# VH-VL binders against q9zvf3: the designs that were tried, part 2

Target 1, 151 residues: q9zvf3
Amino acid sequence: MATSGTYVTEVPLKGSAEKHYKRWRSENHLFPDAIGHHIQGVTIHDGEWDSHGAIKIWNYTCDGKPEVFKERREIDDENMAVTFRGLEGHVMEQLKVYDVIFQFIQKSPDDIICKITMIWEKQNDDMPEPSNYMKFVKSLAADMDDHVLKA
Below, E stands for the ipSAE of ESMFold2; O stands for the ipSAE of OpenDDE; V2 stands for 0.75 times the mean of E and O plus 0.25 times the DockQ between their complexes.

## First folded at step 1 (VH-VL)

Design s04 (framework fv_socazolimab; at its last look DockQ between E and O 0.09; V2 from the best seeds 0.00; counts 0 for: pae E 14.4 > 2, unsure alone 71.0 < 75, placed apart)
Fold by ESMFold2, look of step 2:
Structure s04 (fold): chain C 151 residues (1-151), chain A 123 residues (1-123), chain B 109 residues (1-109)
Amino acid sequence: as target 1 above (151 residues)
Amino acid sequence: EVQLVESGAEVKKPGSSVKVSCKASGGTFSSYAISWVRQAPGQGLEWMGGIIPIFGTANYAQKFQGRVTITADESTSTAYMELSSLRSEDTAVYYCARSEYFGDRYYYGMDVWGQGTTVTVSS
Amino acid sequence: QSALTQPASVSGSLGQSVTISCTGSSSDVGGYNYVSWYQQHPGKAPNLMIYDVSKRSGVSNRFSGSKSGNTASLTISGLQAEDEADYYCSSYTSSSTLVFGGGTKLTVL
């Protein structure tokens, strides 16, 4: 089994790539109300809420288990991509590296996607590959979709 | 500005229980954990446990398992700590503190503290 | 389970620097564990100085923290009379509960 790797998936979305990007880049405070079965809270730890390099803490439920995740974000407005670089959390007990990139792409006027790239490295060979976390972040993007359209 | 106000000092007999309240104001109660820390006279700080309101779960230091119960009432922004089967060694100042949390059991960075509640167990 | 070990006391003169150590295992101080530092004056509640190894909690830059191996350190530069207090480190254990060090009494001479 691989000790490190990269997972990539695409989630088809409705509406506009720009509105989805804004939600993930700047409007994380709306996540608990929109998808509270996944995300119970988001708080700012360091920096400004809407800034490159800010550190945020997420409280979420993955596979029925409450977890937390502390990340430093990198914002790429030109590509409509936000990267969450893993600092601390339940996932970091299993992984040395856990970086998740959410990129919103307008492929055509009526075809948009969220491209999710997960870069990971296990703490050791006995740890599982993070397929459960990839499934989680994929479901997060899919379930947020309807709430971006309604907002 | 977040403030924590604890209930008043208590004098208790051995074998009884004490319940200390901690009312939070000036913030979002559910966004942080509440920890309970005690300090016996002339001694250091001792973490007793805490509660994470989002999960409604409490976590306890092993020393206090079975004697301490920590709860929270989100509607009143109040946390409670009840310590049972009191003995003279439980004489201490009991602090509540707002803490950061990570996961369902990781507490750190206690940045706001109550004024402390003195509990005296006679004899 | 492991304890966090601090010296019982340290002293320094006005204007000098002093360092307080906090030593534990990899489960308590090493790796990914948060290490916080608190200052406590007599009769007062503790005050958070460092919330994560080197990151200050809105206090003077005279207070700096670091970690090397299994030892975290709090360095106080330019000692002032007001720095005389008890200092505690904290981290979480392998059992995922918070623990404090035994405390260090700082005397400013």
Scores: ipSAE 0.000, ipTM 0.515, lowest interface PAE 14.4, mean pLDDT 85
Fold by ESMFold2-Fast, scan of step 1:
Structure s04 (fold): chain C 151 residues (1-151), chain A 123 residues (1-123), chain B 109 residues (1-109)
Amino acid sequence: as target 1 above (151 residues)
Amino acid sequence: EVQLVESGAEVKKPGSSVKVSCKASGGTFSSYAISWVRQAPGQGLEWMGGIIPIFGTANYAQKFQGRVTITADESTSTAYMELSSLRSEDTAVYYCARSEYFGDRYYYGMDVWGQGTTVTVSS
Amino acid sequence: QSALTQPASVSGSLGQSVTISCTGSSSDVGGYNYVSWYQQHPGKAPNLMIYDVSKRSGVSNRFSGSKSGNTASLTISGLQAEDEADYYCSSYTSSSTLVFGGGTKLTVL
């Protein structure tokens, strides 16, 4: 098995790329109310809700298991992209590199795409590839769609 | 060991175009930005432009805007630089180099460089 | 629009220290902490020495970087013969581009 790799997927969404980008970029405090079956909490460890380089801690449920994830985020307004760099948490017990990039692309007035790129490297050869985490982040983007549309 | 391997030397006539390739091996091509930097004989380094493969977004130095096109093909882990309307002053060694992507921060900290491709423009 | 300014040459004796300056503006060196330093020996591709003002790229701790206002500096302590090379600074710009300094030839006496 590969020890590192890159996964890419595209999630079709409705509405404006700008509204979806704003939710992921600046409004993570709204996630527990919007998609509480996935995200139970999110707190600032360092920085602000909308600052480049902010460090946040997420409490979430993945495959029926409560987990914690600490990340540093990077904001790219030119490409309408937010990157989450994994620092600590359950995911980091399996992976030593876990970077997830969410890019929002307007395809038509009513249709957008969230392009998700996951860059990963395993802690060791015996660890599974993180396809379950790719499925999880894809579901976050998809389930957020209805809540962003209402905003 | 990550390597960037560039295509071979080119000899071109004034007014023609040249397309140089840069193939990444060992490591993840898509996770980095790729820059093109040239150096004329006895001169300094000059940044031409770069691309972020995961977005397909290229940025160009003003001097080369309209003459240079930078592209990337993730399936072959290869970046390309095409320079048109060649002049004798374009005679130089052309380097590709990688840098980490950090949100709105591109191209700085190029830690792996290609071996350079010599392009000679003569009549 | 302004290119980064470096002295054309600098000299130092074996075992001494030298400092190379790199001066820009608020739209590049002064506005960002994204200044890199490269070493180039004749006929070779550049080698990254410092990648964000002060962080070394696995090179000897004899090399150090700093920045004050619009001027970044590379300091090489304990000069050795192999340090003789051309040194270039570069900076990220407010236009999402990169600009190089003119380069400095270091001579070790």
Scores: ipSAE 0.321, ipTM 0.776, lowest interface PAE 4.0, mean pLDDT 89
Fold by OpenDDE, look of step 2:
Structure s04 (fold): chain C 151 residues (1-151), chain A 123 residues (1-123), chain B 109 residues (1-109)
Amino acid sequence: as target 1 above (151 residues)
Amino acid sequence: EVQLVESGAEVKKPGSSVKVSCKASGGTFSSYAISWVRQAPGQGLEWMGGIIPIFGTANYAQKFQGRVTITADESTSTAYMELSSLRSEDTAVYYCARSEYFGDRYYYGMDVWGQGTTVTVSS
Amino acid sequence: QSALTQPASVSGSLGQSVTISCTGSSSDVGGYNYVSWYQQHPGKAPNLMIYDVSKRSGVSNRFSGSKSGNTASLTISGLQAEDEADYYCSSYTSSSTLVFGGGTKLTVL
């Protein structure tokens, strides 16, 4: 079993990379209404909603279990990438490092990909690999597609 | 504008201790780690240690372990560096600087620096 | 913990390009993409120029960073008089610490 690793995946999406990036960068407050099955709440702990370095708290459901996640946000406008740096929460009980990067790349006028990178390190060797969380964040990106397109 | 403001210059005797403060303003204190870096006259930069205030976790360079204590107060957005058992070689400008972090580990791209605090150790 | 290795000094003419190297080990420069470069003028605090090996921190595109193996490099193109300063590299280490290079004095001729 690996102690640390990096997961990388690509999720095909429709429309504009800019619109998807904007949703994840600046419109996190819309997530509960857009994908309420996954996200039940999000609040600002420190900073502003669209500020680099902001700390946010998420209430979500992963594998049927309600969980909480506190993260520090990094914004990379040049590459249309947002990074969630894990600070606290259920996943951080298992992982010492938990960084999730969403990058939106325009492939054609009507198609984009969301490149998801998950950097992780276990708290200890007894903890499981976070493959289930990778599946979870993939589903977030995929399910947000319809809502971004409707906007 | 984000600023780090450090306490005033100190003159200390050998064997004594010094405590330097670093107050952050204009930004989110808990979103960053605070590092302490010193520079002796005519010498290079030397990392002493750092702290992630939101976790209260401090880490130190091996050279200073046991002699330096770094703390932070989120309520006042202030970090502190205390160096004990001072010797003449500790004469330097002491800087605080902020950086991002990942997880509970340090990411030391220090983008904002204090003005520096001159500490002089002499008999 | 040993310091990263930089040349003591480099020089270049106005408008020219210079490169400053920063050599470490697999436990720092070679092991992580957390290399930073700082510019320091006399009597001033350091300024972050480059972070994460190649990302500019609000500085001119004349400054660029790269890394190969255990050596990071800062390249300054189109040298200007104000570029004359001391430059320090830094890296995260496997011991969860930061280490600086010895510094390089850049003289603009």
Scores: ipSAE 0.057, ipTM 0.719, lowest interface PAE 2.7, mean pLDDT 94
ESMFold2 (binder alone), look of step 2: mean pLDDT 86; pTM 0.906

Design s05 (framework fv_socazolimab)
Fold by ESMFold2-Fast, scan of step 1:
Structure s05 (fold): chain C 151 residues (1-151), chain A 120 residues (1-120), chain B 109 residues (1-109)
Amino acid sequence: as target 1 above (151 residues)
Amino acid sequence: EVQLVESGAEVKKPGSSVKVSCKASGGTFSNYAISWVRQAPGQGLEWMGGIIPILGTANYAQKFQGRVTITADESTSTAYMELSSLRSEDTAVYYCARDYRGWEYGMDVWGQGTTVTVSS
Amino acid sequence: QSALTQPASVSGSLGQSVTISCTGSSSDVGSYNLVSWYQQHPGKAPNLMIYEVSKRSGVSNRFSGSKSGNTASLTISGLQAEDEADYYCSSYAGSSTYVFGGGTKLTVL
């Protein structure tokens, strides 16, 4: 079975790419109130809410289990993309590389695509592929749609 | 529902160390932030440090850096706080407390407190 | 000294309102909307009253929180005898650390 790989998916969303990008780039503090069934908390470990290189800690529920994830983020305003590079947490017990890129692309005045790219490498051959985490991050983007539309 | 149960009272001599335990029951442990907060007699609350057990490393208030060690054992759902080089000023009630959302929600569940007395 | 400044004491009459201030800096209260308020009765562990500046932790709507710049405030309306206690503010201070205020003794006259 594969030891490393790249997953890519496209999530159709409504409204403005700029508003969706702003939420993921600069407003992670709004996630627990918007999608509290997925994200219970997010805090700054280092940097600011909107700074390149900020380190954040996420408390979330994945497959009915509470987990913690520590990441360092990279901002790319030219491409309307934000990258979360995994540092520590439950997911890093099965993966030694876990990088997730969210890119927001306007398709029409009322429709956008959130393109999610997950780059992963397992800790060892016995670990499962992270398809469950791809499903999880796809759900975050989809469930955030209504809250961003109303913002 | 999560409860935090702390170890019993301690009487220690100056220069010794003390290790207080905080056992969580009733829920998951590894992903909560567990803080240690002390209160000297008649004084205010003072944050010493805390840990999210799954991350494995603790964060400390500057005043206690180098003298306090906070650890967690996920297999027993127990957090520990060890304070070394004890002085009479370390006489206090020591609380453990959890934050459900990591470092965001506020400390919603508290242990009963452990009295540590430092005397000759 | 405490990182956050609170008045040592405040008093109010039954049925009236009081406000307790909590002043920090740009590195804590001024930067983060992560201010909590705790009530402590003698001999008891603290009880979380308010979190995230203004959200109630299952307490009466007589308790409200706010923030302006580097100062957070706890307001208690319709004062009752059981409100007599010590009140502490706390703020997230970055890097997964917290700071506490010195505490305020509330006397209900």
Scores: ipSAE 0.008, ipTM 0.625, lowest interface PAE 8.5, mean pLDDT 89

Design s07 (framework fv_socazolimab)
Fold by ESMFold2-Fast, scan of step 1:
Structure s07 (fold): chain C 151 residues (1-151), chain A 123 residues (1-123), chain B 109 residues (1-109)
Amino acid sequence: as target 1 above (151 residues)
Amino acid sequence: EVQLVESGAEVKKPGSSVKVSCKASGGTFSSYAISWVRQAPGQGLEWMGGIIPIFGTANYAQKFQGRVTITADESTSTAYMELSSLRSEDTAVYYCARVYEPGWSRYYGMDVWGQGTTVTVSS
Amino acid sequence: QSALTQPASVSGSLGQSVTISCTGSSSDVGGYNYVSWYQQHPGKAPNLMIYDVSKRSGVSNRFSGSKSGNTASLTISGLQAEDEADYYCSSYTSSSTLVFGGGTKLTVL
């Protein structure tokens, strides 16, 4: 029924918000080695690994299906947030707007949350809501936890 | 369809403060960055600052740092811009505006604009 | 305070084309693809014409945008009387702020 919406979730994680933010902000090249069951590859289409406005292409498996996603990112160091704006790929066949914001918030010396906000708009009424993609990005943050903690 | 409705015109004395409101309707308020832009009579557009409601943090143009405070109240879908220590050169139309596409988190590509609030500063 | 540089005025004849330039630096126009163009008629709020350098915001295909180095350009083809307005460029900056150009008055002859 809804053609657009906003999903918000909080993922409890361990350790430092700064280390988690750094991984998502500047170190996407480490994702295939850390969480290869989700992410099979990440390549730079334009920019650098840590540049605001960089365009990257992701090869990943979502809900058992191999997919490709091209995004442009926005870096917000003040809020410890990185935004992934969808440009092309399988998800963009379903959605004409797909923006995912990962914000890292320190709650205690050993505990943080990753607040994930997904802003979406469907291509048309026949498309499903992107709840499967919300589950996917939530699992990326959760599964990255151990790898960031050890770094 | 999203609309931004600003508060009414104000006449203020030098040294006072003014607080302009911007009420959003017809969409998700928190998912959009909101900018405040002013235009003095016969002059160009000047960006004052903006806020990302979901983060609650504001950024300000250097010229207005220390005089402008931008806030948002997600429960009422309203953004505010407060300008202190008013001078005659602060006489302008003040606009609020939001980004073109849902999910853009920065202060560019503004396609939805308020009607403008005239603030006149005179002794 | 430095703003983006635009010509104060440009003019063109009905049916012709005009181009308005917007020059910044590597910390704004040259560093990012986040340039927008706005049209403003007297007494009205600005209207978004172009964003992300070259993407139209639902406006006529007579309006096109481009960028080369530190200079962005708005080109209006097939000039109509209603195109007479003030045109402003804006750009995102390395300080996570926004800056406007000084504005260009377009006169249609």
Scores: ipSAE 0.006, ipTM 0.581, lowest interface PAE 9.8, mean pLDDT 86

Design s10 (framework fv_socazolimab)
Fold by ESMFold2-Fast, scan of step 1:
Structure s10 (fold): chain C 151 residues (1-151), chain A 119 residues (1-119), chain B 109 residues (1-109)
Amino acid sequence: as target 1 above (151 residues)
Amino acid sequence: EVQLVESGAEVKKPGSSVKVSCKASGGTFSSYAISWVRQAPGQGLEWMGGIIPIFGTANYAQKFQGRVTITADESTSTAYMELSSLRSEDTAVYYCARERYDSYGMDVWGQGTTVTVSS
Amino acid sequence: QSALTQPASVSGSLGQSVTISCTGSSSDVGGYNYVSWYQQHPGKAPNLMIYDVSKRSGVSNRFSGSKSGNTASLTISGLQAEDEADYYCSSYTSSSTLVFGGGTKLTVL
């Protein structure tokens, strides 16, 4: 029985790594319009839309359930990665550590991916592993691709 | 519970470099930011920089940019701070500290490493 | 970057209250709700007392934190002898760094 772990996955993308990174890094205010079936709202609690260390509050639907998630973000421009560090919300009732790293990598002109790394630690042994949240964030990255291509 | 253990005291000559280690035990190392904070004798606390191990990118206070390098080895749960071009005013106790996961507050501190720079 | 401004010293009598201020700018204390307070006894590593402006880190409810504009405050009520220590504030900055105040020596009379 694992109490902590790391999940890693790759989501293939058609839109450019740069446009996707910009969206996740600086343009979260566009998420409800782009993927409103997943994300219903995003607000700034502290900082700016594009600042390192900004705190944002997300209203979203996961597995048909409305949830709230408060996160502090870390920005890594050199590696084109943005990290969401979970602070409060429904996820944090299950987990005491929840970091999700979205890294945008262009391997070739036709091979672009979003690499998602989820580092987690459960509140206690009775909690399930966060595989449902991994599925959710994969869906966010995949569905955002359609909107980035149209932009 | 989580503990941070720093390497032993160092005596260095001006112009040399020092590398201090900070080994973490218990809890999740990769997701916690590790900061380096120094304190010269009779002086206040001074933040040098920090790293989140999984992120791999370190941030430095402007005063130390170009002289300090902070790294982490997730396989050994160890963070490092290397300070180059040492001067007598670098004589200080060097602390590593873990930030709370939910905050920038540093809730777990190493015991401190005394670095003395003398000719 | 300028360090945060704290009074060099503050004193209070047993059982009374004292407040220590920490003044910065809109690029640190005024811009973010990431102010922490540390207590340091001679020869010891700092101990986190307050984080995120007002959250207590396992310490007595005699310790409280607040912020108004560019100034954060640590208030210690019901002063006890063991409260005599150096107190440091710290804030996150718009440069994604942390900065400390100069420290305040609290004397309990």
Scores: ipSAE 0.037, ipTM 0.680, lowest interface PAE 6.9, mean pLDDT 90

Design s13 (framework fv_socazolimab)
Fold by ESMFold2-Fast, scan of step 1:
Structure s13 (fold): chain C 151 residues (1-151), chain A 122 residues (1-122), chain B 109 residues (1-109)
Amino acid sequence: as target 1 above (151 residues)
Amino acid sequence: EVQLVESGAEVKKPGSSVKVSCKASGGTFSSYAISWVRQAPGQGLEWMGGIIPIFGTANYAQKFQGRVTITADESTSTAYMELSSLRSEDTAVYYCARLGRDYYPTYGMDVWGQGTTVTVSS
Amino acid sequence: QSALTQPASVSGSLGQSVTISCTGSSSDVGGYNYVSWYQQHPGKAPNLMIYDVSKRSGVSNRFSGSKSGNTASLTISGLQAEDEADYYCSSYTSSSTLVFGGGTKLTVL
């Protein structure tokens, strides 16, 4: 069993890459309203909602279990990407590296993809691979689609 | 431990092109920026451009835009820098360097290749 | 964007301190807390010493970084012979590029 790895997936979404990128880059305060069945809260620990290097704390439900995740983020406007670097929380009990990159790519005038790259390393060899977290973040992007399309 | 190993020294004629390689080992290749930095004899460091391999898109310093091409091959964990239309002023040591996670958001380059000497002479 | 401004040369005696400045504009040094400092010995690749105001693990506590407005500074206290080297600052820019300073040659007398 692998002790570290990289998962990559593409989530087909509707509308503009710009609007989806803006939601993930600058408007995380809208997440509980948009996808409250996944995300119950998000707060700034350091920085601003749209600042590079901001640290945020997320309260969410993954596989029916309430969890907390603290992350530092990187904003890359050239690539329309936001990277979440895991710092603390339930995920970090399983993983010592957890970096998730959401990149928004316009494929046609009405269709985009969200390319999600998850870079991970386990705390120890007995931990499961984080395929459940990959499914979770894929669901966040997919379920956000309807809310972004309405805006 | 992450290491970067660059290709060997090159001697080129004016007007030709050179392609330098940088092979990464011992760590994650795809998700962190790899930059190319040159240094002419007795001169300072000059950033040429960089690439984050998973995005596949390079960003270049204005001075080199149009003459430099930076690419990456994730299957071999190797980054490349190709410089065209070589002039005598391009004689320099060319370094590859990478950003580690712990040095964001400063874009500090914590691992450097050994440098590749490129000499442009007639 | 042009290179950041550093003094070409500084010198200090063993045991004393020196400060090397790195001046840019609001589009680089002044706009971001993203300045790094590198030490380069002759014939060697640069070595990252400081990122913003934080010291890289394993680097002596004699090295410190600071920033005020458009100027970042590297201070080296208790100068030792081994500190004799070239020092470069670098900064992220508003065009999502990196720019280096012109470099400072430190002589330890």
Scores: ipSAE 0.007, ipTM 0.588, lowest interface PAE 10.4, mean pLDDT 85

Design s16 (framework fv_socazolimab)
Fold by ESMFold2-Fast, scan of step 1:
Structure s16 (fold): chain C 151 residues (1-151), chain A 123 residues (1-123), chain B 109 residues (1-109)
Amino acid sequence: as target 1 above (151 residues)
Amino acid sequence: EVQLVESGAEVKKPGSSVKVSCKASGGTFSSYAISWVRQAPGQGLEWMGGIIPIFGTANYAQKFQGRVTITADESTSTAYMELSSLRSEDTAVYYCARDSWEYTHPYYGMDVWGQGTTVTVSS
Amino acid sequence: QSALTQPASVSGSLGQSVTISCTGSSSDVGGYNYVSWYQQHPGKAPNLMIYDVSKRSGVSNRFSGSKSGNTASLTISGLQAEDEADYYCSSYTSSSTLVFGGGTKLTVL
């Protein structure tokens, strides 16, 4: 029964780490076209598509339920990582901390991964752990691979 | 069967402010974005801004930034648009409009429109 | 310029087809697949015709939307008298705003 925690997973990719990083860093406007069964819309609340500290609002379907999520992002070009820090939305009704880090790593010519780290803390003891959201973001990374491979 | 009903016509002096209301009935209010669009006599449509009521966050067109305020009251299912420092060029019909999809497309497709509120700025 | 470019007017004969273009940039029409088309009759509020490159429910199959690069198009086939109206395109922008085209007056001859 944890009240806070950190989930880590690795998603194997076929498309290049650079193309995936660019998509997550600078091209969130392509997500509805690429993975519309998950993400229906992405809008900028503050900043630009490629700016550090931009605030974006996501419209998505998680476990058959339409949801909205507002986040502030941090860009780390040295580590090819983008962090989404949760601010508002359905997830934040359950969690008071929700930070998701997507890092794109090429370990060898045939070993490319998206390393997803989710740092979370529940609003209160009665809330469920966010394992369903971890499954969701893992599926975003995996399904994006087909679209990136074509680019 | 969602309907938007706007407040009545206004006649205002230059330099004053106007606040137009838009009350939603039938269907869900808080989960749909509501936009404000104006149309001056004989002119085209101009988007002023919109709000996502569930988050209370508003976005504004650059032209109106600092002069327009869009708010929503979920308890009364009512959105508001307040425009300050009125000029003769602000004479227009002001529409509120709701997005067609819940939680999916803020400002992408507005399928329910209010009847329009005429605001006349005269001296 | 923040507004999208549409021809001021187009005309067509009863039963024929017309196409109305809407040209923007990579920061709006070219960057997003959410161009909408609105029909407005005199004295009335706009009516959504096309949304998300798809026809709105209840809209005649005579209306279709398409997009190529920075240009979106509304095509109306089998023109009828009631199609006489102003038509507006709209698009989301990279600045978190929505912009409208200048509008096109359709005349059915």
Scores: ipSAE 0.000, ipTM 0.511, lowest interface PAE 14.1, mean pLDDT 84

Design t01 (framework fv_tiragolumab)
Fold by ESMFold2-Fast, scan of step 1:
Structure t01 (fold): chain C 151 residues (1-151), chain A 124 residues (1-124), chain B 113 residues (1-113)
Amino acid sequence: as target 1 above (151 residues)
Amino acid sequence: EVQLQQSGPGLVKPSQTLSLTCAISGDSVSSNSAAWNWIRQSPSRGLEWLGKTYYRSKWYNDYAVSVKGRITINPDTSKNQFSLQLNSVTPEDTAVFYCAREGYSYGPYYFDYWGQGTLVTVSS
Amino acid sequence: DIVMTQSPDSLAVSLGERATINCKSSQSVLYSSNNKNYLAWYQQKPGQPPNLLIYWASTRESGVPDRFSGSGSGTDFTLTISSLQAEDVAVYYCQQYYSTPLTFGPGTKVEIK
């Protein structure tokens, strides 16, 4: 019922925070091979794969529907966090603000937490809250786990 | 209210496979806010964690090194339960086995609900 | 692996008196990023499974009497029963959930003096 909000979740993952962070920060080109049931493609619109402020376009399937999302990313190496700021796409038809922060935190030598923070604001009061998108991004982090471990 | 109910044989012969089940009520085995564990207790080793299964968009398993290679923990979503299979048992595997829930796991977590326990004796 | 130790092995306390149980971890179980100690306490009575009493070192589980309290940080932890009741006769275990494998202390038996 709120018009804006912040969702926070923690996804337990295995291995190295540095390896998971590297995948999300610098290696988005590997996503379709790793989690092709979620992500069908990623292309650079502006910048490089590992540059701060790069603009990328994602082709993905959410709740059985093919969608497109264009984002500008912010890299925070000190906190091992990458922020995806929504610019255009299907999600932006529902939301005028959609910022998703993935932070990778080493908890023990073999266990990490991916802390996902979603900051959102609806286009109007009639739009649904983006709980389906929170579920989706949580699934991306969880499903990437095995692929990062094998790398 | 969450309840865990265990079932399985109390006597297993050496070299055979030990098989136990834990039926869940009041929660879903595929809940993304839980992890489902097996723990055993013996006088020689005390309380010993064996492993867990949990659902986070796909199924995961985590096993203790002491039993890795002999252990399988599997969910059954249709029956809302999970099982333990421990292969090639020896008398040293004699213990009371418990299933337990980690509620809202950040992997690892504490155990908020436990099954009643099953005494398993490994002897000929 | 993180090794848990407890002292004393057994403790005899008169009804209404304070019982104090100590737990040590071989490594710190304090996670600096969230400032939480990944430590729990369980009570086990004969023929029953362990029952959760305390988590995050000092948070009491719902339904647990307020005479039970947990304290400590890092590697040294204490469970206190402020006024022992007859129903508190049990073995008490500490457990770390900082890292896998999850590990338990050897237990402290509490008996009436």
Scores: ipSAE 0.000, ipTM 0.498, lowest interface PAE 16.7, mean pLDDT 88

